# Designs tried in a protein design chat: VHH binders against Actin patches distal protein 1 (APD1). Part 4

Target 1, 316 residues: Actin patches distal protein 1 (APD1), of Saccharomyces cerevisiae (p38281)
Amino acid sequence: MAFLNIFKQKRGDEASQLSAKGREEISQSIKICKSDDAANEHSCSGDCKTEIEEGEQAFAKLKIEHETPLLNSSKTPKIHFVVPTSQIDWQHDACLEDPKSVQYKISQWCDKNSAKFSNVGTGKTLNCAVSSLPKDIMDIDVMRGTKNNVLILPYFIWLNDLRSDDVEATLDGLVPDLLDENISREKLLETRPNVAVARERAFVFICSHTTRDKRCGITAPYLKKVFDSKLQEHGLYRDNSDYRAEGVKIAFVNHVGGHKFAANVQIYLRNPNTLIWLGRVTPTIVPSIVEHLIVPEEPTLPFPEKVRCIKKYQSW
Below, E stands for the ipSAE of ESMFold2; O stands for the ipSAE of OpenDDE; V2 stands for 0.75 times the mean of E and O plus 0.25 times the DockQ between their complexes.

## First folded at step 1 (VHH)

Design c2 (framework vhh_8cml_1)
Fold by ESMFold2-Fast, scan of step 1:
Parts: structure tokens; C-alpha cells; sequence
Structure c2 (fold): chain B 316 residues (1-316), chain A 124 residues (1-124)
């Protein structure tokens, strides 16, 4: 296997970029895998093996930056709002396309209120992203963008039926309670019938924003195919019509910054409540990510040198 | 809009206790973070105890921690300050304050509405 030899050479170069201090920093949030051999496994058969081979051929043609250390090249969010659009690509400023949209109003709210929450909660930023998660095509207001269901991470809740005109009032009430460590999930939900628990065990977001950077657009579909195949082997895959709890949803997201480190993958685990943001993700390493990080009850990290940022949040 | 009226101040001996109450008038009391601030003679106004709109989160000045407890009853539109183990240094005018929005601030300038104050004197 030609690409395996190339992968081994590239892997050695990247591993040297992670300092002992950086490894210790990551270990505060997640246990690192003991064996470097796990990082080079092609633990995949049938469709998955073919998808890895096709993806590696596509990746080989791209100029990806391999020299810059990744750790701390991005910031962990206090709150990450993820808005379904059913799209896999967006205009250059995705949340700003339509000033009447839910995502526009959330993005404005985040900018207006970031200073207010600077010293509360875990994480650094208030972020609004759009995603390929499905929107309700039968609701005219949803199709127009003026109403939506919004995923709120790392809290693993859905804020349902949110109208753009109600965003400010709704978030002014909800967000302080979310960031208040003395308010339980049960208490938060007791007076909010439009807030529901997200029952997925994990969300995997792959940057696919082609309009921002073609490397994201080219890499994201190949990574998703391998994730889908591997999750199907473990019975964790959920398509848009599958509402069963304890599965994993994979979606494309807009601009995350650092496109030169394609592919960018954000993994949210519900228990323990953790964000792992990876750069330079390739099809070859996806099986190991699924097997070591996503599937086990006690997750372990197989590629610490690929971490851009990591945060273990409060139990919820 | 909110109007605030404090009560429960008075003269107490060192080691004694007082319970201050602040009655708020106006709509949507739970949409306001509340705080107790004090001003000693010749000093600037400083925070004593703070409470979020739901009452789920509280914060205390270093001098108040372990001795004072802030609480609120949103059904009665009232915030309370239970003060135990009072010291002469606790002497001052105690003000109830309301800040629009759920989350409190330690800075007096961030508060939108203020009561008239109630005197607390700790002396033998």
C-alpha cells in the first residue's frame, strides 16, 4: 500500500510537533492512547477500505500545511449554536447572508453579549455556526429562515421553534441560566417547553465551507463517507430519518478558521462532556478516531498531535 | 421599571445577626439580577452579595463569605440578606440594587435601579 508508506512518514513529522507540556495539557481533558500503532491502523473492511483509498487519492493532490504546531490554534466555545440549513456550502459570511434569519440574529446576539459572559462558564467564545443538519421543509417559516430548531453545545440541548424576532429575548433568558453552574439541567428545562435534550451520544462536525476554502469542500465528503461506514459497523450511525437515542450524527459546518490545516473536525462527546477539535484529519485515521474516541464509554485520544483545542466541560 | 425599598437595618452588637429585606415593585422581577451593596463612612460603594435572576447563582465579597447569605423569593418580588457574626467593620448604609438581565455584576455602575439604603450599625 503506497499511501500507507506516505502516511507513516507524515505521521512521524507531525508527532514531533507536540511538546511534553502540550501532551500534559491535553491529558487534563482526555486520556491519550498508549500505542502509536493505533494511529496507523487500517482497521476497516469492505466499503470503508475503498472509501479510505479514494479519499487518500483526493487528499494527496491538496497543499495542506504540516509545519505549524496545532495545539491552541483555535479557541474552545462557552456556547456553540449550530443552526440546521440542510446545505453543505454557504456564502462567504454564512450567518450574515440574510439579516432576517435565525442564524443572523444569534450571531448578532453573540457579538453583543460576549463581554458580559467573559468571566463565567467554561470556554472562551460565543459562536454561531450553520450546518448541514436537516431543517423542516414542511414549515414555510423554517424554509424562509425566520424560524428554526437550534442545537446548543456543549449542553446537548435543542432550542425548538425559535423565531428570529424572538432570539434576543429568548437568549437573554436562557444563556445566563446555561452558564450558571448552580442551575441543573432539570431546573433549566422545567419552565421551558421549547427546550429538549439532544439524545445523541456525540456530534461530529466537518468543515465543508467550499466558498471559504476549496480544501474544506474537497476533504469533508471523503471524511464523512469513512465516518458513516465505520459508525454503521458499530450500530451508531443515524441518518436524517433515524431518531433513536445514543447514536452519532455527522454534519458539515461552515468556516471554523485554520483551513490550511484541512480537514478540520469538531467532535462533541456528551459523556464525558468534551469537545475535541482536530486538524489535519485524513481518511486513514478516521477508523481509529471512531474506535478509540467515539465508541468506548471511556474515550481515549489516538492522535494528540492533531488537537487544535480541547475542553472537558462541567457534567450536565 | 423597578422600585426598591429596603428594610431590616438597625443597631446590633458585635457577633449579632440582622436580616435585610428588599421589596421590588414592577413587572418581571426574575429578569433582574439583584445585589446588596454597602457604603461605609468616607468609602466608595462596594458589593456585598449578588444573586442571579432565578436565584441559582450567588457571589459574595471576601468579607461576607461564610457569614452572609443572599436569597430571593420571585413570587414575593423580594430579595434578602441574612447577616451573621456581624463585625464593627460591617457598619454602613446597605443598598439593594437591580440590574436588567439575568446576570449580576460586581460593579455598582452596571446597576439600573437602587433603593434608598438602610443603615446597619455594629457597635457595643
Amino acid sequence: as target 1 above (316 residues)
Amino acid sequence: EVQLVESGGGLVQPGGSLRLSCAASGRTFSSYAMGWFRQAPGQEREFVALISGSGGSTDYSDSAKGRFTISRDNAKNTVYLQMNSLKPEDTGVYFCAAKRGYWYSTSPKDYDYWGQGTQVTVSS
Scores: ipSAE 0.000, ipTM 0.120, lowest interface PAE 19.4, mean pLDDT 82

Design c3 (framework vhh_8cml_1)
Fold by ESMFold2-Fast, scan of step 1:
Structure c3 (fold): chain B 316 residues (1-316), chain A 125 residues (1-125)
Amino acid sequence: as target 1 above (316 residues)
Amino acid sequence: EVQLVESGGGLVQPGGSLRLSCAASGFTFSRYAMGWFRQAPGQEREFVALISWSGGSTDYSDSAKGRFTISRDNAKNTVYLQMNSLKPEDTGVYFCAAGKYYSGSYYRKTAYDYWGQGTQVTVSS
């Protein structure tokens, strides 16, 4: 049986789970593609097709939950802290592994301050995640985990040289200003020389937390391979050594919740400033995601039935 | 207009010393990490030393450790490279670079947004 025929049938069944009200909700944040455009497999080269076929074979062996409607099965963050670790898997409680680490201190700060910011800004949660983004292996404090550069989404900024002992004082000052719509990016950065703009056009995070769930560990590398190949076709691929502006970084992240909906993919677009969080992502749909959502200046969303949550933030 | 202007290069005998300077203008210098890179004849540009925006962190290539010292003066918008115990293998064009917008891997050429034109260092005899 051909992969495209299986995909078309499965796509039809999942599409029926998205209500007209849900489709309208998504349309408030992003324009939805026509289904014919979304299913176009000619968007992928011969090598990419081989990678999709290998990935689909691996996915076919997995028990993925297909019955539950995905929309609103996750919550959009007000702030998402992403800490580089250079790792692709972590202990069960990734941010709590080392109480001296930057990610531990950020996670504790988020828990302590979530209620304070409940009625402020856009989004619902303060989240700390770890990622496979590269940490500075030449800095001994970074290697020990007591200092790091932290990506802050959806603001597309790096908080550089953050020490674990300084986390509380730094975030107490920075976060109220980030959530204040009357404070411009330029004003925010004027007195903060360790804060820099992240110049990527997008970040794509794939849950790979094998210690939490093997489906995440199995699915994530196959999806990354297809994303990497498709982004290379557009000149947007950036490996861990490439810091050129306007590219796309694909990275693995720790447990995001809802591993039964593997694969989980979080896509942050810088302009327009949008989070698209997808569940049940398969190798077959990755080319369409790249072509319609990531590459265009005006993004459109394929497969809205796979949206777990979506939020268009205020652009800086 | 962004400019990085290197100076202090020249011809020196093995075992000698040179102090390179890089004068920066047209951007907020105190917000940028600064690096020194070098390019030997027929080779790729390689990392030599880096200093964080505040001066609180420095690092060096293995060949530079113990011999070279990077420093900066944010009031003067200048970064320095003090080179001691120079060897013929240190011969090359030395480039100053500034990087702001990336997480902390300043060992990579692609991490730097602004580059000087370079200054020649020749260690001979």
Scores: ipSAE 0.000, ipTM 0.258, lowest interface PAE 11.8, mean pLDDT 83

Design c4 (framework vhh_8cml_1)
Fold by ESMFold2-Fast, scan of step 1:
Structure c4 (fold): chain B 316 residues (1-316), chain A 122 residues (1-122)
Amino acid sequence: as target 1 above (316 residues)
Amino acid sequence: EVQLVESGGGLVQPGGSLRLSCAASGRTFSSYAMGWFRQAPGQEREFVALISWSGGSTDYSDSAKGRFTISRDNAKNTVYLQMNSLKPEDTGVYFCAASKLFYGTYRSYDYWGQGTQVTVSS
C-alpha cells in the first residue's frame, strides 16, 4: 500500500515533465499506453510480489534525481556492440581494462570511426558495452579475453569467434554493409559464416556498474529478480543454458551514463526493431513493462515519462 | 588537460631500489590512463609500465615484470613507479605520460612530463 502511494506520487511528478511535443516524438517510434491501462496494477504471483516489496525497500534508501526531464538525456546508437564477460561489475572504464581484449579493440574502432559514419544509418553513436551475458570459459582465448562472440544491436546478430587482432579488418568490412539500407539481411549473411541471427524476441540490459556508481549496483539485482519472475510467468525467461528462440535475455551492462537516473534499463525489441532506453525504473513498474512492452506482438509503451531515448530502426 | 612533474630519480647501485613519483595538475587526472616510459642513452623511448584510470589494471614491459610496480593515488593526483632489483640496463631518463587510451605505446600518449634521470652503476 505504501509503495503504491509512493508510486502514484512519483508517477504524477514525472508525468508532468513529458511535454506534448515529447509525447508526439515518442509516438513516432511506439504506441503509448493509455494512462489508465499503464496504471493497472498488474497481478504479480508468489515470489514476484515479495521481490517487488524487497526492491522498493532497497530503492527507498537511495537518492535518485527526480527533477530533470529524461527525454533526450541519452543518444540512440547506430550500432551497439555487447561483449559477454560473465561478470556483473567491471572497472571504471570497463571496455578499456585490458588492451589485448576484444572489447578494447572494438571500443578503439568505434572511437576511430565515429566521424566516418556520422551521416549514415539510423541513430547517433557507435557504442561498445560489456555485459553479464555468458562467455565460453572452456576456450582459453575466450577466458583470456582475446576471442569472443559479440552481440550486435539493433541488428540482432552474433559475430562469432571474433579475435582481438582481427577486430579492425572485420568491422571495416561488416559495419558499412550493416549501415547500408540497400543490403538485405539475407545478402549480408550469405558471405559471412561467422555471423548468426540472434533468435531472442528481446534483450533487456540493466546498468549494474557498481564501480562507476553504487546506485546502479544496488538497483540492478532487484530489477532483475522482478523481470526474471515476470518473464517466467509468460514462459519467456531464458537462463544461460536455454537456447530456445523467441525468449527474452536479461543481462547486466556496464555504465550507460546518467546514473543519477537509476535504474537505467535498455530494452531492444527485435520486431518491430526498437530500442527503448528507460531511466528511473523501479521494481513496481517492471510487471507493466513486461506485460505491455515485451510480451505483446504489437508492443505499447507504459510510462513514456521514463524514456531517456527511443528509436525505431529499419526492419531487417 | 594535465601537466606532469616527475621526481625520485637518482644514482643507485645494482640491486638497489628507487620510487619515482609523478605529480599531476588539473581536474581530469582520473580521466587518464598513466604510463611510465624510459629513454636509455642513444636509444628511443620504450614502454615500462601502464596503469588504468582506477588503478585496477596494470601492464608491464617484459624487463619490468616482477621487479617494478606501478600504482596511483587519484586523491593525490599522483602516479608512482616502485623499482626494485635495479640493473645497469635500467639506466635512463624516466618519463610519466597521460593517455585517454590504456595502450603501451608512446604515440598514444597526449601529455608528457619532463623526465627524471635514473642511473644504475657502481
Scores: ipSAE 0.000, ipTM 0.117, lowest interface PAE 18.9, mean pLDDT 82

Design c5 (framework vhh_8cml_1)
Fold by ESMFold2-Fast, scan of step 1:
Structure c5 (fold): chain B 316 residues (1-316), chain A 124 residues (1-124)
Amino acid sequence: as target 1 above (316 residues)
Amino acid sequence: EVQLVESGGGLVQPGGSLRLSCAASGFTFSSYAMGWFRQAPGQEREFVALISGSGGRTDYSDSAKGRFTISRDNAKNTVYLQMNSLKPEDTGVYFCAARPYWSKLYTEAEYDYWGQGTQVTVSS
């Protein structure tokens, strides 16, 4: 009871931080839920309810910054490279730990080339992240980090069997084609046998980088449990061995910045092609996020006051 | 053999400028982040500035922000520190250092290679 009252009070305080102009900005990318629809939903039953209660107890022990308005506290990328590691935590500078790795070479390529693709007023347009998505640990080059399959968002494609020594040549060719409005998805795929469609309806990335900030490490597993349970109710959950189309994959990602706004969640929807980056995500709001944003064919956004950045990309 | 050789230090009056250079050899320069540290007599070494291998990311200590600019020329295997509006408290030995990854964790232990240092003295 006290828990629910605290939730209602914090939600009211946070909602007051979102200006009318901010709400209008968000609504250009996605329809916002009516407050009643999001707040009055049945959250969970059975095990899911227990998972929310346990998560809220863990969150209550953490100092999370609630005073700063979130909108535009982060920037949307033109391209987001997500590298599988099968790990849920990484060393302090995850992408840069090993200069021989695929993620190191991609991160260096992004640094070198971000200015070429930056719009005036935007700093970082090309991002490289590592994730808990599975890598083939039986392949010696994959295990060593010198070969991997790389997820490229928001394009929902896999760049398969990418070797670290080939990163510069491969991305020098691929990225201009991805950004060329005159090149269709079908035409790009015709010329590139190592590029495959990612058939998921959505990817959900939760920052779990414990080595960078303990709040991320503590919050991420509790959020994942609630996401997993709720997606299972809808038949959308996919484990690491399940490649069926139209499901949702949830993975942990390295430090995304703004750890004081834990938990940080990045949601990529394939159709319509949209990134919704949320801060201050708690176990209590996860069911509403799944029900309103992820499950419907026409997504709607609950809790717009929690948006750090949002972008609707061009559909292929 | 890995070598980092600093140059460009000297005596300058308050408000003046100096450009430090660090010539690197013996490793793949473009794969390493390069930093500048300084040490005043009787003090610990402190972080000044850092630049990523590609040059796309830079970071500065609070005392260096707005006055110092770090840059690099990967074709020449050289990193630079342009120091403007110098103050007496900027006096110290300036060290070039190399690390294999980008980080905002500014401890000496993160750096694989260190130069011998170059003296900067700011006095009238």
Scores: ipSAE 0.000, ipTM 0.095, lowest interface PAE 22.8, mean pLDDT 81

Design c6 (framework vhh_8cml_1)
Fold by ESMFold2-Fast, scan of step 1:
Structure c6 (fold): chain B 316 residues (1-316), chain A 124 residues (1-124)
Amino acid sequence: as target 1 above (316 residues)
Amino acid sequence: EVQLVESGGGLVQPGGSLRLSCAASGFTFSSYGMGWFRQAPGQEREFVALISWSGGSTDYSDSAKGRFTISRDNAKNTVYLQMNSLKPEDTGVYFCAAVRSYYKTGFPHEYDYWGQGTQVTVSS
């Protein structure tokens, strides 16, 4: 009850930062919820209610920047590589820590090739992130970082058994085909036995990189608890051993920029194929995000004032 | 102890050239993207140029394209801005900044470390 008043005050201030033109820009990618619908309390009872209360108490002690307008404070990727590490925190330079690792080689490839793809496909950037998604701990090369399965978004595919020494040749071949609107998913997969469809309905990534900024490390676990509880209510939650299709995977990711806007959450929806990147996400708004954005067949966006960037991609 | 120290600023006439340098210490320079920003009196800090952590990619503001070149020497922990065909509108304090984001960015708020700046004045 107490935090609801704080939420209403902060939301009113933030909403004033989103211009009519900014709202129109967002509407090109997703339908915005009516204010009354987004503000409706989506009940979170029992343990879930306790998790929201505990999270809000933790958030209240943090200095989070509320003055800067969020829209266009980040850029949408053309391709986002997500590397499983099974870790929830990483060393300061995460992807660049080990020059022999898959993530290092992907990051180097992205940097080297960004200009080549500047005028091709949808989105602005080529990006590599590490995540808490599970890696095969029984594979010695995977444990050493020289081999991994890599999630490629927004395409919802896994590039399996990628070795660090093969990164350049593999991506030189794969990426032009991914960005070519004339190449179907079926055609792409026909010649690539190491590429598989990611069958998840959505991926939710929360920045948890504690060694970069303690706000990320403090906020991310509280948000994950509320997301997990709400996804379980809808039968969409998937743990690391659950391979059922059409569920939601929620994972931690390394630093994404803008840590002063904690918490940062990146939501990839498979259908319609959309990235919604949010800042200033709090435990109190997570139920509304799940109910309006993730659960419905026709997603709608609550809290457009929290959008850092948004992009609706071409469906395969 | 992180330090970014700019040098090479000064007074030049329109059409002149300057080379700015930024010496970095206290962090793993080769893992950071480096940017140059400028600020004129009474105005907000604006993006000028950036170079990726490896030096493999660069980006420029519209006003800098074709006139300015950003480069880096990872062995010397130094980033440079070569400025040619200078105009009075280029006058301002030039700041060196470091960002460890994998997303290349012209937004000042995403930069982790900042130098104190060096004055560039273009006047006849």
Scores: ipSAE 0.000, ipTM 0.310, lowest interface PAE 12.8, mean pLDDT 83

Design c7 (framework vhh_8cml_1; at its last look DockQ between E and O 0.04; V2 from the best seeds 0.00; counts 0 for: pae E 12.5 > 2, placed apart)
Fold by ESMFold2, look of step 2:
Structure c7 (fold): chain B 316 residues (1-316), chain A 124 residues (1-124)
Amino acid sequence: as target 1 above (316 residues)
Amino acid sequence: EVQLVESGGGLVQPGGSLRLSCAASGFTFSDYAMGWFRQAPGQEREFVALISWSGGSTDYSDSAKGRFTISRDNAKNTVYLQMNSLKPEDTGVYFCAADYYDSWGYLEPEYDYWGQGTQVTVSS
């Protein structure tokens, strides 16, 4: 009788891994839920409950690393370039698939310029990622990878119609302006006609990079189903063709480091402007994440032991 | 097969210098960040230095900063660690490691490939 809950307790054992110092560090960026609020089940009705059950069965077959404390197992980005590819998997070094591509050029730019910005702005790294966000395959240059729109976080902007040949010159000008606290959002948008506001209230990126780690590829679709269902209950779901403002976009993404902590979920909230990168996310906890972290105007964090890194950015 | 082979270790007096090399094969070297780690007997492996895939950025542990210099030659598939002003505390096995970075977590080592190490001993 006493041994029937051993595997469920494994997630409770993770909770003890977060030190008081670690909890204090997280609280500087976001209010942490009271424990009984986070423990409440927010399960969906009907097919949503079925999606959670199916997902948990798939997760149970995987060996996921649960012993390493998660906090500070990743670095917060200063700028996170997210490139649409309409794909859910990529070669091992995802941005390097095609040297002519926009993402290749951005990745090169990030590496070349990381030292120049080490003491400027909020966050630590310049990052280029690829994603399942849609690209316009009707445009030949987009289909070939030499032109794209690029999402730039945490600034919640799109850099539109970027050609791979123009990446260096464009980012040499844009990034210093983004990092300059004296340049307002309005001024930057006025000056740069190819920059537009991203209208979503949040982005949720789920690592799906199967070629890098099979656990990510197996877990990501199950998580997306539960996120989608729960967001639909709140009228916040936006599929790829739905550009209505103030919704939540769920997409698949790559990342580097810590795939053994599957499932990895990166959540960008627009207001308060905050990144929360979670590891070891399971279908069962998704409803609580949606209800406490994503839906409310004043978000709270239900599972602080699952934070790999977190950052509240300066308003812009 | 992927291979990282360290060389250039040895015995040196305190205050002396050594230059470590790490020759890479079996992967596209210029697409990977490279790092150096060290391990004293009975101790945990610790970070020493990191260089980005293009060579444009470097980072060092507090104990290495100002004394050690990491560099790379992508034409020769080789990473170097120039170690100056060596101290007895620098004694250990030095490992070369490779990981792909796109800015995410390149200072937090979950490196894909490791060498077998080269011994550095600083003793009078």
Scores: ipSAE 0.000, ipTM 0.240, lowest interface PAE 12.5, mean pLDDT 83
Fold by ESMFold2-Fast, scan of step 1:
Structure c7 (fold): chain B 316 residues (1-316), chain A 124 residues (1-124)
Amino acid sequence: as target 1 above (316 residues)
Amino acid sequence: EVQLVESGGGLVQPGGSLRLSCAASGFTFSDYAMGWFRQAPGQEREFVALISWSGGSTDYSDSAKGRFTISRDNAKNTVYLQMNSLKPEDTGVYFCAADYYDSWGYLEPEYDYWGQGTQVTVSS
């Protein structure tokens, strides 16, 4: 009960950091839960309860920054490329580790083309990340990093069989069409046999990049255990061998910045098409996130004080 | 060990020009975005300019746009800030900063490495 008292105290302190203006800003993208709804017992039982207790013990040993307001401490992308690696940690340089890799070529393309798709002063709008999502270990080019399937968010599509040498030509054609609000998903897919719909209800990305910061590496596995257990209760959990539609994929991602606000969690909902990027996520709040944000057809946000950035995209 | 060493600061009259240099060592320079920040007496450190790891993207504060140009030479592990049409308000210590490739657009305080700074004084 002691850790619940600590949770209630910390939640009250953090909630005071979110201004009325900040609440209004968040409400433009998602309905905020009543405080009582977030405090309702959506806690796990059995194994899930044990996982929360173990996670809270691990989190208590970490120095997490609690003083800085989180809202607008990060930026929402127009496009987020997520490259499968089957790894849960990466070398310091992650996407830039191998100049021959698909992720290097995408990162280079994003860097060179960000200004083309940004207004003056907007900064980076095209992002590339590596993830623990599974890569095809039977394909030698995939194993060498020169070919991969790339998840493109917030569009919920897979760009399959992308070769590193073809990245520039492929993205030069694809990205303008993705950003053109007059081009439907069906029209985009008609001429692109290597593009397929991602049928997941949601993707949840937890920063696990231990090589960049130990807090990311320590926090991410504990959060994943609680997410996995809670999603299993709802029949939404999908392991690496489970290809059923309408489930939720939890994956680890490389450095996302703001490691002092661990844990960092990026939640992409397909309908309505929304990115909710949370900081200071703890095992205790995961059940409420699943119950209010991920499971319902009409999502609501239980801890708005933990939002780093949020954007409701155009639905496809 | 990682080092960022700024040079090129000095005293200049309003309307004058200065070129700042930052020499980097101890890390893979080409994988890092490079930024310039400044701190005026009694003020907090503020963003001035950024150049991406590849050099393909640059960004500037509103006060720097049209007057300052950031550039880099990856072969020399050096980033530059060309400052034209200097104003008294540009007076401050100028810091070079390095941030590992960051697709999420952090400016400050998320930079991994910082230089010691170089003084720029714009006065008649």
Scores: ipSAE 0.227, ipTM 0.589, lowest interface PAE 3.4, mean pLDDT 84
Fold by OpenDDE, look of step 2:
Structure c7 (fold): chain B 316 residues (1-316), chain A 124 residues (1-124)
Amino acid sequence: as target 1 above (316 residues)
Amino acid sequence: EVQLVESGGGLVQPGGSLRLSCAASGFTFSDYAMGWFRQAPGQEREFVALISWSGGSTDYSDSAKGRFTISRDNAKNTVYLQMNSLKPEDTGVYFCAADYYDSWGYLEPEYDYWGQGTQVTVSS
């Protein structure tokens, strides 16, 4: 009973940090849950409760910053390139570890071209991230890092079999097309044989970059367990061998910024095409996130005070 | 009380080596990234080296790269700076600093705790 009260007090303080203006801003992108609805669906079945409890105990030992308002503490991506590595931790400069790697080349491309596209499309940044998404371990070039599939969000497409040497040429052509509102997804797919639609309902990325911050390393696994458990209840869980459509993939990512706001969770919804970036995510609130934001056809946002940034993109 | 105590400084000839140590107390050492800064006479304090909480990642200033090595022993609550091939321009007070690692702490304001510093003088 006492543990629940400490969480209520902290939640109350966080809720007060979101201004009316902030709420309005968020509401333009997504409907906010009614307070009562968000609080009541903290229920997960079976082992999920234990996972939440264990996670909360671990979280309680961490120094998390609670004073700074979260809204607009991060930048919305224009394009987010996500590279599979099958890893859950990385070197400090995760994308820059291997100059021959696809993620290195993409990262460099993003840096070089950020200014060029600053006023084009929706969002602000060109980002490359590495993730725990599975890489093809049967492909030697993939294992060497010189070839990989790349998830491109928020467009929900895969760029398949991208080689490091071809990154520049490929992205020089692809990115302008992606950012061109006159080019349909269908046309893009027709003209680019290596581009495929991501069939997932949503992608959830949890910062797990332990090498950079212990808090991320500690928090990420607990959150993933709760997410996975809750998604299983709804038949939306997908392991690496499950290729069924309309699932939700939970993956770890390298540093996204703002470790002091751990845990950081980026949620990409395919429909509506929306990014919700949350900070200070705790195991206790994960069930509500799944129930209100991920599972419904019409998503609603629980805990708007935890939003670092939110953006609704054009639907494809 | 939080304390960072630097040691190992001194006078050395150009081309020589020093090993600095910083003993930490009063906080959970293993939760913090540790950094070394230096301040030359009449200059601003500058970043020298950083090591992550686990020791799994390090970074250096351009001037330190290839010559300096930062390491840590979490069991001893100590961070080290091995300095080789020292140059006169390396002269200054070297400070140990601790950062509850939010960002790759190149900037002084990012660090939570500071030592008093140890003098390093490189002179013929």
Scores: ipSAE 0.163, ipTM 0.618, lowest interface PAE 3.1, mean pLDDT 89
ESMFold2 (binder alone), look of step 2: mean pLDDT 84; pTM 0.848

